VH-VL binders against q960a1r229to459. Designs and how they scored, part 6

Target 1, 231 residues: q960a1r229to459
Amino acid sequence: LKGDRIELLLPKNIDQFKKFKKDRTVISSGLITRFVSTRNPKEFSQKWISTKYVKEFNEITVNKDSVVVGAALNIQKMADTLTSSLSINIGKEIDSFIQKFSSPQIANFATWTGAIISGAKSSLSVSDLLILFNVLDAKLTLLNNSGELTQVAIEEFAEKKLFATHTIVNAIFSRSLTGFLFCLKLGETSEQDSTNFNFAALVGNQVSRIFVGLGGQPKRLTSLEVHIDAL

## First folded at step 18 (VH-VL)

Design n6
Fold by ESMFold2, fold request of step 21:
Structure n6 (fold): chain C 231 residues (1-231), chain A 120 residues (1-120), chain B 107 residues (1-107)
Amino acid sequence: as target 1 above (231 residues)
Amino acid sequence: EVQLVQSGGGLVKPGGSLRLSCAASGFTFSDYAMNWVRQAPGKGLEWVSSISSSSSYIYYADSVKGRFTISRDNAKNSLYLQMNSLRAEDTAVYYCARDYLDFYYGMDVWGQGTMVTVSS
Amino acid sequence: DIQMTQSPSSVSASIGDRVTITCRASQSISSYLGWYQQKPGKAPKLLIYAASSLQSGVPSRFSGSGSGTYFTLTISSLQAEDFAVYFCQQSYKTPWTFGGGTKVDIK
């Protein structure tokens, strides 16, 4: 009807989730059905979302063609999930790039959501995680103030400043990505860990994706993609 | 139940060929990467070859490159290892093993092993 | 190649003992480390994946820790069925190398 409700259709995904999470079950509740069917959903949707979405924020869902990472996961857990869920060459480049991005201590405590929001808010800084999400064509599931769920591309999230009006629920990555992922990070010598420039390319897929970070939102290099795809 | 059943193996002269088979049942074979691991008598484990769930990535140990070919048939739930130009040092028990989501979860199910003996 | 060095090569222990086995990688492998148990004449059995995650059906006396280049497998209270050879394996970079093994024997 109005929005994307992928996370609200839990019975739809149960069989696929069993392959990954042996000690978990997904429950369709009569309370959820009653909350959805009420004429005054604003008050009940706030209460139902508070209980339900806390659980989903910590979930990892691996489907045949996608992997979904909850918003509360730390950077290292997200990296481990992507590495295991994507092709080995792409996954190992992700892991290598994350190791350059942060120490294991920071990666184990900081959430990927915090890093993405920080990168998306800045019009001047260069974000390593944001360019990684762009090159992987990540989608975000967002919750608005009305309790509605929508799905947007990472580019739209930053461009439309949706971090100001929406809560991130999860990120969705395609498992059909193939080819070679290359990521490069260059920092300021006087401040060794700062990123001045980054670059990410996924080539050898049917359509290449190539991005450069020069400050603010990563810029897609579509004319270079066309030349690479022609070779 | 989840199972890998191996067949093939046996005694082969140096320079000969042999094909090992590994039949999967009780799980969705096309979701799993597959591995061949060998163990010479009285020795440790040695990885031989791997193939991703879609066959998009294939890897070989240096000791077998050019002589061994890994393949899979997802429609038949089967994994194969074609071994050519066999040498005495290829004598080992060969195991097939699955690895969920292309090498993340470790090799959680193994075949029973089949002995390959290469001698004159 | 990433070399995996296990220590000790063997250990003699009694039932109830705490046993610690270490595995060192020649370069960082993040958390791409599995632990396997093998009894004579049997296929290896996965104990730990991703350095610290316990495989389903493995007793809780087994635990793994570490990241980067140093990893440990701990058996908190050794049982009779735990006398076996233990292998680590890295899955970070081809070839997927195993450690040399650690034999756990009755003292």
Scores: ipSAE 0.000, ipTM 0.438, lowest interface PAE 16.4, mean pLDDT 77
Fold by ESMFold2, fold request of step 21:
Formats: sequence, C-alpha cells, structure tokens
Structure n6 (fold): chain C 231 residues (1-231), chain A 120 residues (1-120), chain B 107 residues (1-107)
Amino acid sequence: as target 1 above (231 residues)
Amino acid sequence: EVQLVQSGGGLVKPGGSLRLSCAASGFTFSDYAMNWVRQAPGKGLEWVSSISSSSSYIYYADSVKGRFTISRDNAKNSLYLQMNSLRAEDTAVYYCARDYLDFYYGMDVWGQGTMVTVSS
Amino acid sequence: DIQMTQSPSSVSASIGDRVTITCRASQSISSYLGWYQQKPGKAPKLLIYAASSLQSGVPSRFSGSGSGTYFTLTISSLQAEDFAVYFCQQSYKTPWTFGGGTKVDIK
C-alpha cells in the first residue's frame, strides 16, 4: 500500500491453501476482505493469501440434489449458476432480484463471499445477498485455522461471527427446494443504491422460509411461516 | 425403460371431440410435469398445454383455450387431452412430453405422437 | 408472448462441416432455452437444456451457448445422422414458444 513489502501467496489447490493459510489475511477480488480483516490500519507490512487460483474455490459442482459454488467466484457467475440449476420459479426470481441490487459491472467484479462477509459483519446495513442466502437455506463450507472443514447454515455463520475465525470455501444450495420465491427490495431514493428494507419468502410444498431485513442480520418470521403452512 | 405411449387419435368432423391418452412407464409419473405439443403437417412445433405434477397449475395456448382440457391421473400414470369443438386447424400430430423441475432438464422423454385429422 | 426467431431456416452442409444455428428471443429469457432435434416421422429429441447443458446420450459434437436474447447451437463436425430439423424453445414465460425450426440438409 505505502510501498512496504507485502507477501502474497497464490496457492493452486486447497491442500496448498491449508498448508500456508495460517495467520495470513485471505483476499478475494477487489481486496475488500483484506481491509475488513485488518485491525491495525497503520500496519506497514501484511501477509496475504489469495483464493483466486485455488482450484476448489473456483469450482462449480452441480449434483442431482445440490449446487456447490466456490468462494472465489463473482456474484454474476454465482447468479447465473443458481438461475440455471434451481427450479424455474426460484431461478427466475433470483435472476430478477440480483439485477435490482447489483450492477453488471459490480456483479462481474465483486465476489459473492466479499458481499456475504460485509453483510454478515454489519449490525446496521441491509444485505440483499445475505437475505437471499437465508431464504434459500444456504450452507457454507468453512475452513478454520487448524485446516479443518465444517459445514454450517448461513444463519450460524453470521450469528457466531465465524467470518473472524474461518475462511469460506464454498456455498451449497439445495436443488430440492420447491415452491415459489418472492423477493422485495426497497431503497431510499433513485440516487441511492442502498437498501433500507428487504423481504424474501419461499412458499410451497415444504416448510416455508420467510425473512425480513431491517438492519443487521435477516430475521426469520417463524410465526408467519407456521401460519402460512397451515393454510 | 422410460417411455410414454400415446393413443386416442383419429379422424373427426369439425365441431367434434376426441380424447388423447398418454401412458407413462419406467419412472415416477407423479414427479413430472406433462406437456402436449402439436405439429401440423409440414409445419413446426407448437406448445399446446401443460399440467404440473400435482395438477395445481394448468396452462393452455390461446389457440386451444376453452376447447381443450388437459388432465392427469397419477394413480394410473396417465395424461389426457380432451379436445372439444375441433377445427380444421387442429389437424396435427400430437405429442406428449414430460419435464422435471420446471423445464430445468427440458422435455427429455416424448411419446411417439398420434395423428388428429379434422375434416368433413 | 416471447417470439423465438431461428436462423437460418435451412442450411445445406456436407459431412464434417461445422454448422451453427441461432435463436433470438424478443426479450430476455436468461438461460431458459432448450434445443431439440427432429427427424422425419419421429418425435423431437432433446439435445441441450438450460442453454448450454448437454443431455445425456447426446454426442459431444453438439454444444449450446448464449444467455439473454441470443443463443447458438453448434455441430462441430456434421455426421450422417445429424441431417434433421432443429428447434429452440424458451421456457422462461408461458406460452413456452418454439422457434420456427432450422432444416439441416445434405449438400
């Protein structure tokens, strides 16, 4: 940044990443993860490790019942994958919703992990991507500093602040989701791209998932879900 | 063996009725949406009607709406098309076809087709 | 209704040729497009689903690409069994319309 030495490792697979990750700041496209992870803004040297070239972080795996999206992919690639891999009713709404909150330029540059981490860290902002992950019951595969992998629900990732101690490897979405997805975004003015309120509901032949974003983490409306499912 | 076997076509006068059948075997019929697609002699393909796996959602092309009724009997693994008030322009080969997850996998299995001829 | 415009309507080609067929939608359909092959007297056969995914059992010389309003089907090296009519179909919004078809004939 100031011309000080920066060590950047570019591992090519997850085994190399695990071996060298310890005590390094993980960076993604756009470098936002580096600044969010740094507690000492006056620090003159940094050790970084990139996810950009890690094979497993750049993979998309479409299984019969799941879609796995690697952590290094950009928002647009993730959106296209989900749109084509999930049911038509869900995929069409995902496509429409993402176009409302992410310009093509940003969606092709920013990683989905950067956006999720930013949303999960905030107690004030309303994150459109975070509410989408919640309504789709997304799971995250996480790597801790000991090299162990765990899978957690998106709600637990934010609630337990796992972004501070874990690296996202991928996101997992069920292809068995049924029903209809509805997403709503309300901003301040046409000059502002920020969201003041959002809402996402998945209603169908299984337990409904309904969330509202009013600031901080999306809130699940379990009482409304029970009422809707009883109809 | 996954297959769809059709029956019920034939010659009918204008204003008449026919019922087409499509019998499924080799797969769990109740997991799939079903479609009717027709092809007039020497012409392209035209989607006619669709029915969801539970029959909760039914769609018709404007050209047949009010005259054709799609239905299914999941206990008999059968799809039907009741065609009333038939017109000369309904003359076509009619195909049934399945789709899964709202066309995610496309229409991957088709019946053999049955000819419907509407003439005086 | 979403109009699907296929071009060309016919192509004359030799075995081994590369053939490209295009399909344009009157509005964005994202990736909700399928490609079908039909031989005389036979039912259509699915080749490509979701714009670019190859159906099982379909030879790898077939490929699909595109999203939004512009889509292509490519046959990289035409074989004798590939002489047929090809249709695209959008599955984005009812009515789920087909393109007009492209006849691939032996030159």
Scores: ipSAE 0.000, ipTM 0.411, lowest interface PAE 18.8, mean pLDDT 81

## First folded at step 22 (VH-VL)

Design u1
Fold by ESMFold2, look of step 23:
Structure u1 (fold): chain C 231 residues (1-231), chain A 120 residues (1-120), chain B 107 residues (1-107)
Amino acid sequence: as target 1 above (231 residues)
Amino acid sequence: EVQLVQSGGGLVKPGGSLRLSCAASGFTFSSYAMNWVRQAPGKGLEWVSYISSSSSYIYYADSVKGRFTISRDNAKNSLYLQMNSLRAEDTAVYYCARGYLDYYYGMDVWGQGTMVTVSS
Amino acid sequence: DIQMTQSPSSVSASIGDRVTITCRASQSISSYLAWYQQKPGKAPKLLIYAASSLQSGVPSRFSGSGSGTYFTLTISSLQAEDFAVYFCQQSYKTPWTFGGGTKVDIK
């Protein structure tokens, strides 16, 4: 096809990614599919850099107290990792909830970072993955334009819209979480992946975490947490 | 017993090079991040470098970037700091310290320290 | 870089005293703060991580509090072995930085 072309850089490791990411649009997944879909000859030239093949963004690390999931992993791989790495009461609920969230085709194609960023950007949609990250108190490692890394809670990432200025490197989940995880997804009966309402609660002997999704960012129900913890 | 045992160090002229080693035992070394921290004589602590468990994430203090190289050999349970182009201000006791990919947990195991002196 | 300011730089205290050490960050670091104890000629020892979590094997007379930009380390009843230098450290954003230290001396 004739017309404008997209320059696409596919770094293989984090050092190449840092070196070449300057002034390029970072994309986390679906680049090849999107590129084929945008073969419109009137499209302006754009410069992109992908996380898909960065070795460090595809790593999983499980240690004594945490599990770390690289930013380029698909939703299914992330879910399998969390299910096997967290307590049995929490892991089985994650597995059940994610199976309702995504078909195998979507889960094996979409990255968890793409889904998180899409959810964090939206004021209208209800994100199942975003509420799961909130209830599990997930932390994200972020890379800024100066090559510096910081770690933030998932709430801060969405609240401060850090997706606009930072690249997600990985997610970190505590393996020390205790209690019982309860997740609920309610949607249109004719659409498997459509959610109108979701709810997630981690309840135990300590401070509870309870969230509701009605559109936009999950809302923490701190008054309910205080009530439940008083029982 | 969880421990870090350091070796290397010594006296070196400005512009010279030196390699520090840190041997781990009593824990699964490949599951932890590692740090170097230094302390000039009579002064406070300065973080120098960090390396993740798989060596995928490596960071340096600005004062040592381009001159120092952190590395690890997980098969030998060993951490290294290659120090090149040494300057007088690099004179310090250097500690290796066990850390985490989740920075929240701090540095919970420290080596005994080794002295590096950079002097004409 | 995030500057960490400790105060006081030195305190003289007697066994049994309550000692409070303050650490201020130049920007919010959430709860990514650790406290270390260092005795002369020895490596630092982790006391508190995550601002308030007591490291295993550390006596319960040590406690930490704070979030954001203001943090404290408290020794509820000073013991002979607690005379040392104490450092705070942020681990929120690289480069990680330490406070200047607080020397706790016997009165």
Scores: ipSAE 0.041, ipTM 0.640, lowest interface PAE 7.8, mean pLDDT 83
Fold by OpenDDE, look of step 23:
Structure u1 (fold): chain C 231 residues (1-231), chain A 120 residues (1-120), chain B 107 residues (1-107)
Amino acid sequence: as target 1 above (231 residues)
Amino acid sequence: EVQLVQSGGGLVKPGGSLRLSCAASGFTFSSYAMNWVRQAPGKGLEWVSYISSSSSYIYYADSVKGRFTISRDNAKNSLYLQMNSLRAEDTAVYYCARGYLDYYYGMDVWGQGTMVTVSS
Amino acid sequence: DIQMTQSPSSVSASIGDRVTITCRASQSISSYLAWYQQKPGKAPKLLIYAASSLQSGVPSRFSGSGSGTYFTLTISSLQAEDFAVYFCQQSYKTPWTFGGGTKVDIK
């Protein structure tokens, strides 16, 4: 291997994270430090900071009406948490949907946050987690450059491209959702990262939520929601 | 019955200290975030501090930062507010209030309030 | 900090009247807005959360609406027991901030 050494900091708590992140690029997992590949552009950051060992980013909190999942957790842990914390009709579908999730998404370092960010950044990629977050009306807790925490809807996160300026701390899901969740994904092959289309619908809730994924931020099907809610 | 019962408070001189307590019952205390909110006589409400269910997230109003310390003991179903270096402007009724790590849901259960008077 | 501007500061109305209180945020707070009722000598009571969700046990004559920077609390038919001060509160970003309050007097 040739190239400069990549520096990686592994803070243990959010306060350390805040102090160290100023001059570093955030990654959603722990990586082994290695030499920078000659394929990397010159402007590629040599300094990184990981959320993997940050306490606050690894916690799961089950509130009465919501469940909070830390940003450093992997996709499976998030799915298990949602399956056990949400209504049975919704949770079972989430479990089923995630079991079909075969993409390791190495670039996302196997965290749900990586999947969300990658999906939000791309206009081409179809993200199963992104559509799931949208149909469940998920909220994100974000840390800005000034060290303040805010909460935003997943739609706003993608729309305003907050991934450019904010760090995801956790995701918040409502435990009050009712009805039935239906999820579908289609790909060209059974291979990883082959999803070309996905669909998610929550019906029987106060307001139906229906999304289709064709690339990037899923599209909400408002007309269909109105129609279904009128039945 | 879900309730919060407060204790502590009273009269103290400027520069003094007080410790407020809030005892929770009727719900799983460890599953909820908690807040302190105060209200000066004849004035509006002012948020003072927030602590998440596991104490991983703690926030303070600028007016009390460095002087007040929020803490909790989930085993004892108790919330605390240690107030040091008290000032006259800290005079208020202090409320403990149940919240959520998800800020979306407001503060749905309140204690009865405790009067804190800071006067020479 | 996010400033919450509540209006009016006071309102007098008769039983059965429709009463509307407004709250404006200095920046968008999405739907992270709660309404509280406070009676003299008592702790505040949560009425509305998430801008429009009615808290359990609260009469249906209370309703909340709005998103972004403009919010309203409406009492569709004022009752005698509704005499109180009402506060809005943003929970979008710390520090949490309250409106100045609206005193509702019964004529």
Scores: ipSAE 0.020, ipTM 0.605, lowest interface PAE 4.8, mean pLDDT 89

## First folded at step 23 (VH-VL)

Design v2
Fold by OpenDDE, look of step 25:
Structure v2 (fold): chain C 231 residues (1-231), chain A 120 residues (1-120), chain B 107 residues (1-107)
Amino acid sequence: as target 1 above (231 residues)
Amino acid sequence: EVQLVQSGGGLVKPGGSLRLSCAASGFTFSSYAMNWVRQAPGKGLEWVSYIWSSSSYIYYADSVKGRFTISRDNAKNSLYLQMNSLRAEDTAVYYCARGYLDYYYGMDVWGQGTMVTVSS
Amino acid sequence: DIQMTQSPSSVSASIGDRVTITCRASQSISSYLAWYQQKPGKAPKLLIYAASSLQSGVPSRFSGSGSGTYFTLTISSLQAEDFAVYFCQQSYKTPWTFGGGTKVDIK
């Protein structure tokens, strides 16, 4: 779709995506995303790009040691994949955690990437997926404006605000994680998706990972990790 | 410029040890997995070892398991391969190569190679 | 281990020729297949990843296709700089394994 006001690009593969993207920045990764516009455009133009037909954004891959989830997939598909691919003591908690989402529409239609980016951008809101990715030590495959791929920890992604310069292609989760996952979510009400506080801890994995969300980015509780690992 | 520069190697007797080094520059080293691949003279390529940034994922070819150790120092942008109990069949040019945790993307940056010769 | 069978082992061709190299896996590797070019005395160079994705900077005359157990590398019009040895590599399951290589020589 092309026009003076709105243009939608439909790349058929990652190479076309890179070509269409060129040196422009994508505001958000997802099924349909918008390019960053200039601050003072002479004429109003809104350009969008879809990842619908790019396999790298839409694939789920279960490897021996890792699970890869494309950036264009919805939250439920991501959660189901992790639940079925990780150890039972971790997967069951992920399932339980995601089931606490009050809106199936959000879970089924919103991309996990959107949730991650929204959480990373917000200094006030608590993102359930962001804390989950942190506790699981998820890695993101990122595409920069030069067309190069890199992989970073989710903490680094948020801390460096890489969403401003990079496009998420997929997330990578370790299947080697052991131990027990504990997740806690507290909202204003039990029936709302709003989260004021969340907590996630992976213990019994030789090295514990513990995060708390009190608004904004999840904070890692390293002192508590050390204490627990010493027990 | 993205590059990998290798050092080490040389001639060693069977049963001996060598340590190879690979220095990375031009990219965020810690954001990439690294590999060692070797090639015997006049032969094909053989994958040797893989390491992710956090060292949580380390793999070895069966031919070198128990004898070789891959390691990295992200602060020094360096990859290492400690080779012990070397055998004649270990004679090869060894390459370090950049990769990904997601194996989907191949090894896109290679060092210049280092020759290792194991001979009595 | 996954065995990668590459064919032919060698091919003689002229500039401008279409060259096709085949790689077969002993089991399905999905699209976890890469192609490399290696010139004498040099390190391998990545050409294709994910079976069909062209590496940045690689000429468009190179293309990869296939999925599962059968893969092909095609040079649509052979150039002088393309005379080299080519390798396929599966990255689906460790240990990662390479094909035996295909030498493309001048006819």
Scores: ipSAE 0.022, ipTM 0.622, lowest interface PAE 5.9, mean pLDDT 87
Fold by ESMFold2, look of step 23:
Structure v2 (fold): chain C 231 residues (1-231), chain A 120 residues (1-120), chain B 107 residues (1-107)
Amino acid sequence: as target 1 above (231 residues)
Amino acid sequence: EVQLVQSGGGLVKPGGSLRLSCAASGFTFSSYAMNWVRQAPGKGLEWVSYIWSSSSYIYYADSVKGRFTISRDNAKNSLYLQMNSLRAEDTAVYYCARGYLDYYYGMDVWGQGTMVTVSS
Amino acid sequence: DIQMTQSPSSVSASIGDRVTITCRASQSISSYLAWYQQKPGKAPKLLIYAASSLQSGVPSRFSGSGSGTYFTLTISSLQAEDFAVYFCQQSYKTPWTFGGGTKVDIK
């Protein structure tokens, strides 16, 4: 076990963040807890930069067509925003599902980006937040080292391992989603086995979206979607 | 009801400056990103600059970087383009256009355009 | 920068004809593609966003298709008011870029 000294920058806006993020490991407001959980000091760089106080990463934007949630927001604030901004049938299920897997202590302090990145990296864990993002067809705005912004679907973020080369700036959800959302999780009492299996379906939308989580990335059940849409 | 009304164009000598204004009405200005797009006479469209709803992210085309400054005043529902060190190749009709933080939606509301002529 | 290449640069067609305009991106832009119509002396007008979604108030004879690097705008039955220049534009990665335009002349 080795104790390393860490230089941590706390930029207050995206211009400062862009200026100084090169050659630094990006830390969201929830990443300190994740570093403790890995228990391997040699996995940390000595030069870090935090998203926590970046104004733009703490913003919420809602218009007629979309809701945009900044990367530094905690899970509870994201959940509250989605519940109030999406249709009542979808919003109620989001709120219910998050209460099932995230204690108030975790939801009020951990960032949604920390949870999404952890889920996207893992080949073994079943992530409840990641499957929720998949079923809602979430998009991410990403910032690269050149200061360019790109938008991608949540599936592409994980598939292309974009967490290695990009910083999440915000998540985007369509307010045009319709129908009913159903979410299910099955887990054990241990902290490492909090979910063994999960399932999420949005049905009655223009195109159904159905996902299952068995470890690693959620798998889309396109054959089942076609069958359900035909009924 | 939804409108973008532009002002501030004109004739200027090379090396000079102009400030373009764009006044928004009929929508919640602070919820939208904004763009400047230009079109030289008889030519196609060129994106110039983009600003987030909060003024926090700003991007410029390389052709204008360091010379142009985009800004917005959400309390006054107004977008601005300060144009310094103007060159003949900056001669164009300039449009302000409403955009989104969600890039899927494109630029759905445009101003009427204002002509900027840079000539000796 | 992502280059957007439109084809053809111009087309002459009769009222009632089907017209197809193509746009190619130098790299994948997913479905982050918009189509604009511009009539002489006017500002551009958004027709299609997200490659295939019809903007409110745009006639249903306009349709968009494609993803990745290849996109089309189709006018199923050309009308007299469709005489204009059409531009594609990517919004996948900054800086955003337009195609060179396609002039549609009514024969």
Scores: ipSAE 0.545, ipTM 0.801, lowest interface PAE 2.4, mean pLDDT 85

